VH-VL binders against Vacuolar sorting protein 39 (VPS39). Designs and how they scored, part 11

Target 1, 267 residues: Vacuolar sorting protein 39 (VPS39), of Arabidopsis thaliana (Mouse-ear cress) (q8l5y0r16to282)
Amino acid sequence: PARIDAVESYGSKLFAGCYDGSLRIYSPPESSASDPSELHQETYVLEKTVAGFSKKPIVAMEVLASRELLLSLSESIAFHGLPNLETVAVITKAKGANAYSWDDRRGFLCFSRQKRVCVFKHDGGGGFVEVRDYGVPDTVKSISWCGENICLGIKKEYVILNTANGTLSEVFPSGRVAPPLVISLPSGELILGKENIGVFVDQNGKLLQTERICWSEAPTSIVIQNPYAIALLPRRVEVRLLRSPYPLIQTIVLQNIRRLVKSNNAV
Key: E = the ipSAE of ESMFold2; O = the ipSAE of OpenDDE; V2 = 0.75 times the mean of E and O plus 0.25 times the DockQ between their complexes.

## First folded at step 2 (VH-VL)

Design zi11 (framework fv_zilovertamab)
Fold by ESMFold2-Fast, scan of step 2:
Structure zi11 (fold): chain C 267 residues (1-267), chain A 125 residues (1-125), chain B 107 residues (1-107)
Amino acid sequence: as target 1 above (267 residues)
Amino acid sequence: QVQLQESGPGLVKPSQTLSLTCTVSGYTFTSYYIHWVRQAPGQGLEWMGSINPSGGSTSYNQKFKDRLTISKDTSKNQVVLTMTNMDPVDTATYYCAKGTYYKIFGSYTEYFQHWGHGTLVTVSS
Amino acid sequence: DIVMTQTPLSLPVTPGEPASISCRASQSISSYLAWYQQKPGQAPRLLIYAASSLQSGIPPRFSGSGYGTDFTLTINNIESEDAAYYFCQQSYSTPYTFGEGTKVEIK
């Protein structure tokens, strides 16, 4: 069995990105539409293994349904056409990228590698063109679009990168215990991690509200699955309602800690 | 250099069987699909079918169902198109073409990268 | 079967002018589209694959664009040797199907 590091849905199918670099495609068994009980009892079965999809582990995937593209992060960032997975583009400049963010409305990709943040644009014809390349003072640990700006978590602080002029403005210091986490909301607003709390800010880094999400411990990863915020803590997952006062809905205790499998809208 | 060459009869009588051979050179025969495409005089292109020369698996356009067979001879680097019950409407230039092998979801996506010169087959009494 | 519709069917152009031909698929084919050039008495020649990728050896005045159902082949600075038929082809599913062809004529 393969270790799965990334999962994304596409229609009725599941795409699984594996540690060995293969892409596995799962579908429910073929069923008669005349028996509704079969629909509820369906299990996913391996339909196809695309061996050699990537030379390195596939650590993130995102289906861009409106554009019929699959985005994958492995050795580099690649775009494949759906449903047949023909290679549309490989962003060679993203070799060694450690984080990315996709802006679906504008068709903009940003990613970080080393001490650089690069922006590419989907031109609507299947191609990607480089827009800008920014220098940043330290290795980026977390990145997200926030309107036309980019929010970066770098070592011990959060900054907003103004894409028009390349200036960085400090938002506030990150925690000493936990690495920075930048989480995008559908509104374009952000949740920023600081120790065991999540702080809400607007696209310019201004505090939106006094109320915060209070996790029981400092999270290492957070994903938003409206209406929930889901955080990976030491040996547990906490699910909180994304509405003040952000009550704890569920705790899942993990016997063996595994990499959190995610896409931008998956748990 | 990649080369494909069709050979076979230029004239076939109605109700008879057509047999065309495509001989390839300049690349590894078993690495790429071979397709057959025909073109009636003054008309557009029509894909007939393909063969995977490695395994011998075939795919056919349903319009030719039960009339068309594509086979291969790996020792000669040849693909053979056989079509039964020829009719005057089958008069066309027949091309073989090398595909660009890409296997997805158990099927193959192909662009016709290199073509033979074509052979005109006239079906008449 | 996926039906490919080309417009126009005949396109007279003057050397140096740009030429554009359109291809529409009856259903979404993503970027699985190729363009071929065919001169009288010759086999077709692959120009563009995957909607916008230029085949090796093809002059850069040729370009392709489009995604989903609507595709365009553009010849920017048309030359007399570009007089030919042009065909689009979908590679999304079998049977692979071609457009009717566009005859480009130099005035």
Scores: ipSAE 0.000, ipTM 0.364, lowest interface PAE 23.2, mean pLDDT 82

Design zi12 (framework fv_zilovertamab; at its last look DockQ between E and O 0.01; V2 from the best seeds 0.00; counts 0 for: pae E 11.7 > 2, placed apart)
Fold by ESMFold2-Fast, scan of step 2:
Formats: sequence, structure tokens, C-alpha cells
Structure zi12 (fold): chain C 267 residues (1-267), chain A 126 residues (1-126), chain B 107 residues (1-107)
Amino acid sequence: as target 1 above (267 residues)
Amino acid sequence: QVQLQESGPGLVKPSQTLSLTCTVSGYSFTDYWIHWVRQAPGQGLEWMGSIDPSDSYTSYNQKFKDRLTISKDTSKNQVVLTMTNMDPVDTATYYCARDYTYSYDWGSGLYYFDYWGHGTLVTVSS
Amino acid sequence: DIVMTQTPLSLPVTPGEPASISCRASQSISSYLAWYQQKPGQAPRLLIYDASNRATGIPPRFSGSGYGTDFTLTINNIESEDAAYYFCQQYDSYPYTFGEGTKVEIK
């Protein structure tokens, strides 16, 4: 049985990154439900398997539509051209990276590896060039671009890394129970996790509002699908409207879900 | 300059455990995966499994998964193959081989073997 | 598992003649195919990778071709030192699999 660790949409298709290192491409179901009396079960159909896409589990993927690239995190961070999946670049310095963030506007990649944060930029010629390598005081658990700065979730705190001068500014301590979560919003603002709450901050780590998202339990993963915030909790997914007072819209009771991944066509 | 060298016992009795060591030199140990491939007398090559020396991640041919373990010792630049419950049909020359961590030309993360060890013959007999 | 079938099993050739060895995969492997040479008592040596690229130090008389399921290794103007076993290998997916081998003999 295939275990899927990452899901991403590309056009009408679904890309699934698997624990066995394969990339699986699914075609959308045919729309046939014009009469509600007909029972229609819609299923994506496996179109293609790239069995040896990676030697290790594919833990994250992102389609960079404006650049026609697929970004994947597995053994390292790799970029493949779309639609043919030819290898464009492999960031060898990202071997062992545990988290990354992509800034589509500027074409900047950042990733964390142990106690380091590295920044690369996409050049106009098709390659990637290293910009900077920053030392940080602790192992990074989550990372996201926030404007020109980088927000880091480390074991015991959230910090903002200023990329121009390398200075670190403490935001607030992360909670004891839940892992730190840094969630980027299209505006450049962030949602930071602390226990069962989501706190809104600007790109400098300053609180934006007093209202918070209150999840029923501490989430291990959060995905933004405007206008919704979708959180993975123990044995359930909560879907909340991303507007104050952040009401609960839906609860999905789950079995065998490993983690919530970014996808345009996923539940 | 690049060198891979297998070592271990030349004779193993049925039901015993085999332990082979692959010692590498002439390159950065953690930049290449190490694979084990065996060849029975007069027969072809058979892939057994692999390890990433940078984090000990392993991949095994399912045929061997219940009795094969591959481990590493970074301080010695060594990869160790351990296989339990040896049988006369396991008589073979055992090779270690390396592959580069990254694929640059293709959409595949799997690679060919650019360097091999000399091989070590293991005979399983009573 | 992907099955790799080599033909012929044995190939006697005279020095200066061309030799061709075929390798067929049971399913498409694109161009993820390598060829190795193995002389008696020695380890395999990489000849060709990605179906058609010569490895470093390999003489230009060795060439590879093919895509998908059908591949060929060609040795032009064969030399006496080319007497050896030749194996193809797919690296499209785990588990890696090899052809049965072809023995090239010089007459």
C-alpha cells in the first residue's frame, strides 16, 4: 500500500509524494453527476508513477506555477521543470534539510538544516545561487518567509531573522505541548501556533490583533485555503473560517492520516 | 584514489549470521550512498540494499528484508552488512558499490554505480 | 520487480568485428540504464550510464543506445582485452535489477 506524505495540484492533476520515494500523478474524476438520483463516487485515477523520483520519502512538494517548476523536499531540495519533470536544479547544501519556505515574488528559497538557515535565489538563467548562510541558536522546527525577513519556530521560541544584518529578534516562547508552527499568509503576515491557539503577527513579529484562532486541541499541521484555515488535530481535521471570530465550519473525523499537506484539490 | 574494500569471513555455516564490512577511502563518506550487490557462482548480479551514510536511512530488496540489516560507522568510514540465517544458496561474492546522492539530468533520484569494491567470496557450507 | 532480459547469452567475436548486446526491460525505464563490464575475478566496471553516456576512461569504441524497453551496447573494432561478461542494470525503481549477463569471447 502506498503511503502519501505530500500532495500538490498542478493544473487539473494531483501530484502525490510517497513514502517509498515515488511521485504519483493522478487525473481528475470525470464529472457525470447531473442527476442527484444517480450515485456517483468520484475517484482520481492514477495516470503515471515515477517510481524512482527520490531515494527517500517525499515529505513536501510545491508547484511554482509562475515558474513552471516543481519544488520537492526529500533527500535534499530539488526543482523539476513542468510538465516533463526534467531536473533543473538540486540544492546539495539542503541535504538533510527539515523545513523550507519559498518566496514566489522574489524567487527566494530558505531552508533550515540543524542550526543553520540558508538562503538561495533563483537566477534568470535557470539556476540557483547561494545568498547567505546564517547561524541560529537552536534546531529549527518550522520556517517561513515574512516579507524580507524569516520567521523561525525553534524548540522553545519564535524568532524573526533579519536577512540584511543577520540579527535575531525574539517574538514569544513556543508552548510546551504542541510543536511550533509558522504559517505564512499571502499578505506577508504570519499565524504562529501556541498550544491550541493561532496568533497573528506582522513580518517583524509584532502582534496584529487581540483576536486569535482557537482550535479544539493543539494542531500538528495547519494549511490555509482562503477563506479557510484547516488544522490537523488528534484523530480529526477542523476547518475554520479565516475571519473573526474564526468559527468552526466543519470537523472531519479521520483514520490513518499522517499529516496535512498543501494542495488545491485536497479536502 | 577512490577505493571500496569488503572484508569478512570467507566461510559461514548454515543458520549462522554473516557480517561483512565495506571500508571506503578517497572521497567524502557521507556524500555517496553505499549498496550491497551479490553474485552467486556462475550467475548474475543481485541488488540487496543500500544506506545513506549521512543519516543511516536504508532501503532493502524485499526478498531480504526479514534477515538483512545495513548499518554504518562514520568514524571508521565503514558500512556493515548483517544477514541472519545463512543458507547454502546465499553462497556468493558480495560487493559494495557507491552511487552519488543526486541526479542532475533526470527526474529520478536513483543512480548507477560508479565505483565497486573488489568483492569478497562467502561460502555457506557445513 | 522489473525483469531485465539480455541476449545473447554468449557472443563469440573475432578481433576487429563489432559486437552488439541487447537488453530488454519488462516495463519502460526511460533511459535509466547502465552497462557494466566484468572480467574474471574482478569487480564490475561502469561502461555506460543513462543508456548512452560513456563513463570516465571508457574507450570510444563502446557506445550505448535505446530508450523505454529496448537497449543496445555496441563495441566497435573489438579488442582481445574486451573479453568479459557484460551486464545491463535498470535504476528506474527499487529494487535495482540486472540482466543475466552476456559472455563476450574473442576467437
Scores: ipSAE 0.271, ipTM 0.689, lowest interface PAE 4.7, mean pLDDT 86
Fold by ESMFold2, look of step 3:
Formats: structure tokens, C-alpha cells, sequence
Structure zi12 (fold): chain C 267 residues (1-267), chain A 126 residues (1-126), chain B 107 residues (1-107)
């Protein structure tokens, strides 16, 4: 079996991007019943493998369902048509990118590589045009749109990049141990990781509330699937409701899971 | 204008290491992947592996991965094939070929080869 | 590995007549197939990509067809210069694999 580095869902299907550059597609068994509280149920079955999907490892993917596109990050960022997976665009300047954020409302892509953040916009014809290129003081560890600006986790702090003028505004330190983790909420506000807690801030980095969401350990990634926040921890997944007091709903013990995915039918 | 030219020894003794060079011209060296393909006398073509000259990333046919190294010398516009522990069954004509797709477009899938070298015969014999 | 089976292996032809070469894959490769020509003493040349698209500079007498597992290269109005070795290649998945080739000879 290939090592899986990226996972996404599309409809009832699960896409897995592998280290060998293959894309594996899994489907549920016909007529299967599933109950997240019963982890002994039959899992998805492999429908097909696209063995030559990429020449290099697939490290991230995102389904843009409203646009019928799959975004993939391998060496660069590419967009593929769904369901047939034909390549429709490749962002050549994103070669070597380590992180990205997509703003579906505006059709804007930002990504980081080395000590730079670059912004592209969809031109309406299946292509993308460069808007801006910004210098930053160190490699970006986490990136997300916040309104028309970009929140960055750099070194051990959070900053907001003003896209109009390129200035950086400091927010607060991320923590002494865990790397920074920026998570966008559907409302446009952010959760910023500080060790095992998530701090809620507005689009300007101002504290939104005093209440925090707390996981048992510092998460490596978090997926928002309203009304849930789903956090990947070193050896387990925690699911919490996104309303005060953010109760723990479920803990799932998993092997070799790298990233969380959005799903209509899963916890 | 685009040219690929293989060079290296025509004769190698069993168990020795083969080193072949592919020299390219007529385009920017780092813009395209380079592949190595061989053809034993009376046999079909066999893909061996490839390199992205922009960052030295390589892909190998699993058949050869323990013996094969593909590397580059950007200052000479060269890709180098190194293959250890040669055996008489490795007697073949060795070709280099250019991938159709720009190296920065490799995330768009596998593609065909638009330019090939003329090949160089390597005989493995005592 | 995907096995590419090419028939015939030898094809005598008469100038002015059509000729066809078949390439069959051991599993579906969709349309990810190329055809190459190699004249004696020359480097291989790309003729057809994506099963049916002519490469730049290739005469219209060359055409390709097929999808899935069965593919055909057709040469209409054979010319003396078409005497060459022809082979197919799949690029659906690693490792890239090739047909054994067809030697086209003028009768």
C-alpha cells in the first residue's frame, strides 16, 4: 500500500493523495449503513487508482465543490476538473510552495514559498493571474485568508498581512512548543492555536471572546465542519462542538492519518 | 534546434559501473525532465528513470532502483546515468529523451517524450 | 506493469496504399498513448499524442484512433520515406511502457 499524505472527500467518495504520486479513489459499499459511534462498520472500498496523477508526491488537496474542481499541492499547485480529473490550470510560480489558502467567494489563491507570499486570482476563463508578491521575515508555517487580508503563522507568532500595502501587523505569540496553526471559520473569523488551546480572533487579530476551545493535546491540524471542529492529535482525532462550552463529542484512535477531511456523512 | 546527445563508453566489463552522459542544447536545461530509456538487441524499449533538472528530483523504474542513479551537472547542461554492477543482460542502446511538459508543470500528470537522442550502444562483455 | 502488445511486428507495404498498426494495452489507459517513428540511423520522432492528436509538423496521412485498450495508427497513402520502425507508448501510469514495435518496409 502507498503512504497517504493528503485526503479529501467529494460527494460520497474519498480521494487519497499518495507519496508515490498516485491518487486513490474510495467509495462506500452499496447499501452500507454507517454509524460513527460504531467504528467496527465496513470501511470505504478502493474504487480505482490513478497511478500517474503526479510525478511527485501529493502533499495536500482540496475539493472546491462549488466550482467542480480539485486543488492539489504537489511540487506546485494545480487545479483539476471533477469528476474526470483533467488538469485545467497549473500555478507555475507556486513551485516549491509549502502552504496555501483558497478564498472561494472571491476566487483568490494565496500561497507561501520560502520567505514569500504570493496572491493569484481566477480570471474567469479557467486561468489565474498574479496579483501581488510579498516578502515576509521567515518561512510561513500556516496561512489563511482573513477577509481581504492574510493571517500568517511565522516562527512562533501570528501576524496579519495587509494585502493592500504589504505591511505586517503583529497579533500575539503562538506558544513555546507547538508551531502556529491558523484556522478560518465560516464566519470569516479565526481560531489561532496556542499549545492545546484555540483562541478566537476577528479578521484584524483582535480577541473575539474570552472562551477558548481546548483539546487534550496541541493539534497538528483542525478541520471545521459545522457545527464541529475536528482536530488531529499525535495518535487520535478529537471532535468538539463549535459552541460554548465546546464539549468533546468523540475521540477516534487512528493509524497513519495525516490530514482531516470534510464529509457530509461522517463525524 | 533542440538536441540531445548521449555519450559514454561502448564497452563495460561485468560488475563494473556504467556512466553515460546526456548533453542537451537548444533550450533552457532546467525547464524539462529528462528520461533514460534502453533497448536490448532484438528487444523492446524499457523506461529506466527520469530527473527534474531544476531540483534533481528523480523517479526510477523499480527494476533498476538499487543500481541506478540519475544526476545532473547544470554547468554543462548534462544529465548523467550511473548504473552499478553491470551484467551482460544490460547490453543495450541507451537513449535520453525530453519530457513534453515543462518541469514546473509536472503536477499535471505523466506525458510523452517530444525529443530523443540518437542513442549510444553499451556492450557488457569480458 | 502495463503490457503493450503491438501487431503486426513486420508490415510490408506498397506505396500509395493505406496501412494500419495495432497497439493493445493490458488494462485501460484511457487516451494516454503516443506513437513514435524511428527511421534507420535517426532518433525517434513523436507522431501522435493522446491517441489521436498529430504532433506539430506531422503529415496528415498519419492518424491515430482508439480509447481504453485498443489503439490504431493509420498511414494513408504510404510514401517511400515512411519505411521505418513504429512503436506505441503508454503514459497512464509508472513505469512507462512501450510496444515491441512494427517494422514497416516498402515492397
Amino acid sequence: as target 1 above (267 residues)
Amino acid sequence: QVQLQESGPGLVKPSQTLSLTCTVSGYSFTDYWIHWVRQAPGQGLEWMGSIDPSDSYTSYNQKFKDRLTISKDTSKNQVVLTMTNMDPVDTATYYCARDYTYSYDWGSGLYYFDYWGHGTLVTVSS
Amino acid sequence: DIVMTQTPLSLPVTPGEPASISCRASQSISSYLAWYQQKPGQAPRLLIYDASNRATGIPPRFSGSGYGTDFTLTINNIESEDAAYYFCQQYDSYPYTFGEGTKVEIK
Scores: ipSAE 0.000, ipTM 0.484, lowest interface PAE 11.7, mean pLDDT 82
Fold by OpenDDE, look of step 3:
Structure zi12 (fold): chain C 267 residues (1-267), chain A 126 residues (1-126), chain B 107 residues (1-107)
Amino acid sequence: as target 1 above (267 residues)
Amino acid sequence: QVQLQESGPGLVKPSQTLSLTCTVSGYSFTDYWIHWVRQAPGQGLEWMGSIDPSDSYTSYNQKFKDRLTISKDTSKNQVVLTMTNMDPVDTATYYCARDYTYSYDWGSGLYYFDYWGHGTLVTVSS
Amino acid sequence: DIVMTQTPLSLPVTPGEPASISCRASQSISSYLAWYQQKPGQAPRLLIYDASNRATGIPPRFSGSGYGTDFTLTINNIESEDAAYYFCQQYDSYPYTFGEGTKVEIK
């Protein structure tokens, strides 16, 4: 089977973006499909393969449930209708984009391309309108909305981009063992990765808490499933309570895990 | 051996611009961040800013963001500090220091300083 | 800005005895703390990094401990050559900040 580089959940189904540009859709067995809220312990089955979904490898996907759209990052950023998966929009300016963040509340897309950060707004139909274009000092490694601002991992540090005036404010350097990791919280706050530590900051980059989340190792990704933070570590998954002092709830030893995805009370 | 050496005027008049040079030797110039730290007489240390000589990326203490510019000259293995509108309060010994972390390491941001110049005293006086 | 508070600011010590210097951060800085020694007329010298790691060439009598907000530099068996100012520095968040410095004097 083709290498899977992106995974996303849509209802009870799983979408797998592949390196060959295909999209594979997996479904739970019929016995479990009736209740999407329950844990699925049975093996998902390949339902459909959409060949040629993208000309380039699919790097990331995100289901925008409120808009019934699937966002895909590949050669550019594209939007596809759900559930039919027809392409409804392609952000031409996002060609070569390496990171993006969607603000579902406001319908804003921000993405980075080289040393540029662009902001687009969903027009309520099938279109997007460019709102802002900012220059930044270096290539963006990570990007996330934080309120009305944008948090960026640039070079070896985190910065906040003020969308009102385009100014950058430095927060702190990233860790030494992993690339920048920016996690959005439903509250509008962020968790910024620093080695094996998660640091809480507000939309202005202000440190919020004395207590920090400490993982056993530097996570490559974190999924928030309130009240839990679920981190993908090199050889395991750690589940911690998203309450101070952020105690370890569970460790799951797994081999060759590459992606974590939140799905109907499951990961 | 690793060496850093600050050079520049020991005396600057108020409102004038200070220019200091940090010359590095004993290692590959572009491999490590260079920081500027100053120390007023009898006072503590104050971090001013830094530069990654590999690509001229800079970080500044916001206190100095409007007055301070840090640049590099690779051909001379030099980092240059430029600070405008000097005031007597800016009288200090100015140090350049090397960051311990390697510039090319993933996520290796700014940390601590393993090598320091001898420092150069800058007096701001009319 | 993170404020680093050192105590004491002056520390007279008898040769052979230990010395302890405290550094408190206004907020948690994890282990992102360094200690420096500065002798009169000289540049600072790195002693400890990451709160407890001794830098290359630093004698074993120097040790660091702490995590979060409270840190300690300990100098065991104080020698005359240890008379100097000692500074802590956080490199957790911008801007990097130093403690006020502690003057260690030999009695």
Scores: ipSAE 0.025, ipTM 0.592, lowest interface PAE 4.8, mean pLDDT 89
ESMFold2 (binder alone), look of step 3: mean pLDDT 88; pTM 0.886

Design zi13 (framework fv_zilovertamab)
Fold by ESMFold2-Fast, scan of step 2:
Structure zi13 (fold): chain C 267 residues (1-267), chain A 125 residues (1-125), chain B 107 residues (1-107)
Amino acid sequence: as target 1 above (267 residues)
Amino acid sequence: QVQLQESGPGLVKPSQTLSLTCTVSGYTFTSYYIHWVRQAPGQGLEWMGSINPSGGSTSYNQKFKDRLTISKDTSKNQVVLTMTNMDPVDTATYYCARLGDYEWESDYYPYFDLWGHGTLVTVSS
Amino acid sequence: DIVMTQTPLSLPVTPGEPASISCRASQSISSYLAWYQQKPGQAPRLLIYAASSLQSGIPPRFSGSGYGTDFTLTINNIESEDAAYYFCQQSYSTPYTFGEGTKVEIK
């Protein structure tokens, strides 16, 4: 089975970006005739594998719904047309980028590469122009726009990068074991990861509420498809409602554990 | 053994630059954030800013942002506070403090668990 | 900035009596509240963190309570050595802010 590093939803389907560079598309069991109010446990099934989608592992993906585009981070940052997944544009300077964030409203892209955070703006007619380039003290593990500024997960801490002057302000320490994870909400607020907990903060890094999202295990990736939060865990995907108390709605099993343990030394 | 020690000039003239050093001993220097807090004579405590000794990331109280720089020297286990254009109202005891935290149900509650002895800086002609 | 307001600012108490100090935040800070004791010529000493957790080495007559915007530090059966200034501090967001301080005087 393939190692899955990124998850994103598109319509009724689920996209999984793999370490081998393939994109896997999962569909819900049977058809849309299923009763949505009866969600206990449903398992998505693999519909298609797009081998050779990228030459490098697919680290992150995002569906830009109103534009019918898929943004992906792999060897570089690329835009693909939906539903056919034809490559539309590639941000050349993002070659080797390890994290990114897209602001659909403003058309701003930010990404990190080699201890730098770069900002590009969509020029309105296709193509991107560089706006700013900031130095940061270490490799960024997670990044997201937060209003006019950028929230970064660096080492074991969360910081806000002020885009006007390039200064960094500490928010709070990330979890000890799990790497930092910064996720943007449509409201401009953020979910910051602490082990298996998602903490809500505003665009200035202030705690919004005492209620949290409690995942079964520490997620490696979270995507927001309002009203749902979809988290990638070691052997499954958890879908939770983005409304207190953030109940588990669905679990998607992506690996066959029996196949992993069937091979023993013959003699 | 575990301690923070501030050092620097006791007297600074108006318009000069202040430089204070916080020396860390008895624990791993890069494991805790170091903050600077000052206290004017007979007054309350005022948070100035912080540094992550591991990453070098800094945070400043906006009141001081244009004058204040906090830096580190990992080889010496030191954090340095630099503040330009000193004024008599900056007369205060300056403390460096270690930020500890308490984890409860995956929430992290930071607090200052270790303080230096403080160094009095008088700004006068 | 979050403003921390302490009441009373001066508290004369007789040994053996309980003493209570109030701290009010200008907005909800959950349990991100610490209490410090400061004696003349000394650095502040942590007493309570996370609103109600007693720091190791601090006498059990000290306790903290509260959540959101209203917090209380209680010293049960106050002793002469408790004469000091007491400060509350929020760590909910930067800039970290302190209350004005309460001077506890033993009669």
Scores: ipSAE 0.000, ipTM 0.401, lowest interface PAE 18.4, mean pLDDT 81

Design zi14 (framework fv_zilovertamab)
Fold by ESMFold2-Fast, scan of step 2:
Structure zi14 (fold): chain C 267 residues (1-267), chain A 126 residues (1-126), chain B 107 residues (1-107)
Amino acid sequence: as target 1 above (267 residues)
Amino acid sequence: QVQLQESGPGLVKPSQTLSLTCTVSGYTFTDYYIHWVRQAPGQGLEWMGSINPSGGSTSYNQKFKDRLTISKDTSKNQVVLTMTNMDPVDTATYYCARDVTYYESSGYFETWFDPWGHGTLVTVSS
Amino acid sequence: DIVMTQTPLSLPVTPGEPASISCRASQSISSYLAWYQQKPGQAPRLLIYDASSLESGIPPRFSGSGYGTDFTLTINNIESEDAAYYFCQQYNSYPYTFGEGTKVEIK
């Protein structure tokens, strides 16, 4: 079987980005089953394989439902039209990019490449135009829009990049054991990972509250699926309500899961 | 002025459930996390878990996760530790301790424990 | 879990001499380390936080140093009242972990 490095939901379908550069599309399980006990054990069925979608491994994907676009990160960042996957744009300056963030409201893309953070804007006509290019002191491990600013997890600290003047402000150390995680909320506020806790900060990196989300172990990824925060921990997934006191709603015991997929439920 | 005080049974039989209460005074109960730390006779300190008394969210040391529950009663300014299926190896002095947060306007913060309660010895034997 | 290793476990000392206790983390914890003093029958008392910051009310003969994996608590001009157990604690990641403790004894 193909090695899958990126997964994303599109309506009822599942997109899988593969190490060989192909995109695989899976359809939902059939509603009719011969045994009722099989309904909860159904698996998605491969509908088609788009061979040659990319010449390099597809390491990340995101469905931009409001714009009917699929964003993919492989050798560069590319945008494909949905549902037919025609190529709309390729950001050549994103060659070698390792992380990105999309602001759907403003149509802004930011990505990190080497020790630089670049910002592009969707021009409304299918193209993208470069807005700014900023220098940063080290390789970015995690990146997210936070209002008009950008939060970066670099080396062992979180910093806020002010997009108007290019200055960096330290937020706090990211911890040493777990990798930095920057999670954006619809409000423009952020949840920052520090080992097994999630800390709330505003768009300028100021602490909003002492109250934090307490995961049972350090997560390797966190996905916001309003009103839930879903964290991938060693050997399990925790689902918490994203409202004080952030109670544990569900625990799913897993084996050999590497990432989480945010459901993009188009009506 | 700030005080934390543990209370509960000094003797528990094997397989029974332990319930300890930490009562706080001298500050706003919901402003600081409370931690539980234990110390077996002649041994070192072991962190058990914590609670945010404002929201009730908890964190547990995985060693205890299947046996340990920490809860709160805001009306009494109390945090309660409940641990099931006690064993002689659980004999220890149990402490509650307050979390201290230091941070700057840039969002920088760090955490440690101060003050501690006086501790309560729990002996598990038949 | 991060393992904290203290050396020595027992430290006999003569009043007026300096004493040093080492604490080593199994992986880097930046400066997220605290030191506590515990006398018999008492709860631990905070001495040092953030590896090197002296807690208010603690005598200035106590100092802390280190970053990453190697940390030291130093007691300059040790006094008889300093006979106690000393513990380091990391708060870089859950679960929070303590060293085994060092017993400082007056010769």
Scores: ipSAE 0.000, ipTM 0.374, lowest interface PAE 19.7, mean pLDDT 82

Design zi15 (framework fv_zilovertamab)
Fold by ESMFold2-Fast, scan of step 2:
Structure zi15 (fold): chain C 267 residues (1-267), chain A 125 residues (1-125), chain B 107 residues (1-107)
Amino acid sequence: as target 1 above (267 residues)
Amino acid sequence: QVQLQESGPGLVKPSQTLSLTCTVSGYTFTSYYIHWVRQAPGQGLEWMGSINPSGGSTSYNQKFKDRLTISKDTSKNQVVLTMTNMDPVDTATYYCARGYPLRYSSWEGYYMDVWGHGTLVTVSS
Amino acid sequence: DIVMTQTPLSLPVTPGEPASISCRASQSISSYLAWYQQKPGQAPRLLIYAASSLQSGIPPRFSGSGYGTDFTLTINNIESEDAAYYFCQQSYSTPYTFGEGTKVEIK
């Protein structure tokens, strides 16, 4: 069976990015079965396999519905036109990028590779243009836009990168064992991971509140699907309400989950 | 010097609303959280809630539910505690206290480093 | 809510002797533990933060230790001015909670 590393919704369809570099497209189940005497299965059906979509595992995907583009992170960052998946742009400077963040309102992309953070802008007329290239003191493990600034998880620290002047300001240590996680909220505020807790900070890295989200275990990824925070823990997915006291709503035990995907089909 | 001072009525009648003001001086008002902690006569300390003066975000002890509100006035360097429907069991000394700095180096050492003198509020008819 | 339990609740000590107060959390709070001193008629005074860090201005005879659920405040060479109530406080999760307090009495 195909190992799926990334999932993203597009209209009624499901896109699955695979470890072998293929993209698989699934269609929703039939509205009715032809055989009324048999159990009707409501399962997404494989519609198409795009072999050779990428030479490396597809680590992340995001549908940019307002722009009719699919963003993929694999060997580099690539943009494909929807619905046909023609290649629109490949950010060659993003070869070996390990993390990215997309600002849909401004059309800004930032990504990290090695010890660099690069910013590109979607040019309405011609693709993507490089805006800035910043040096950072260590490998970036997590990255997110926070208003006009960029929050970085570097080794065991959180920092805010000021995009106007390239200065770094310290936020707090990310913890000893768990990897840093930077999660953007629609407001431009952030949730930062520390051990098994999520800490709320504003776009300048200042603490917003003393209340925290307490996960049962340190998460490896977190997705915000308002009003929920969905965290991938070592053996389960934990869904919490994004409202004090951030109660546990659901625990899901699933096999072969590598990362969480934000859905753009809001039902 | 860094100073926090509580002010407000020393006597409140049952069912009325309490309003206490915490005035701060000697540091940047928006750089630290302000907490309210109370202590009934002969009893221990009870955390009521806090506010981030920078953004105005608040956190409350659920015990007080919707009868407790904490607000700020940045122009006066003041934090205000408002509590409705006061009861004789709410008789206590009320303290405001400064939280850890909003700098990352202080986060793991979260604590209340400077306290006001406290103001005794008696709830009686 | 996280419950903080202090032992002992009353501790008579002789000047020059060491004194120890224990604080136990109902769940792990990492090192998010502070100790406060309160003398009659006064506001609490911060002694120790982050379980073991001595607050500026506090005499070095005070020390804190512990991690997770079990914490100790130690006064190495107790002086008459140390007669007071002592409270532990967790800052791991809201509502922030205090121990019941330990009354240290000089005999």
Scores: ipSAE 0.000, ipTM 0.387, lowest interface PAE 16.1, mean pLDDT 82

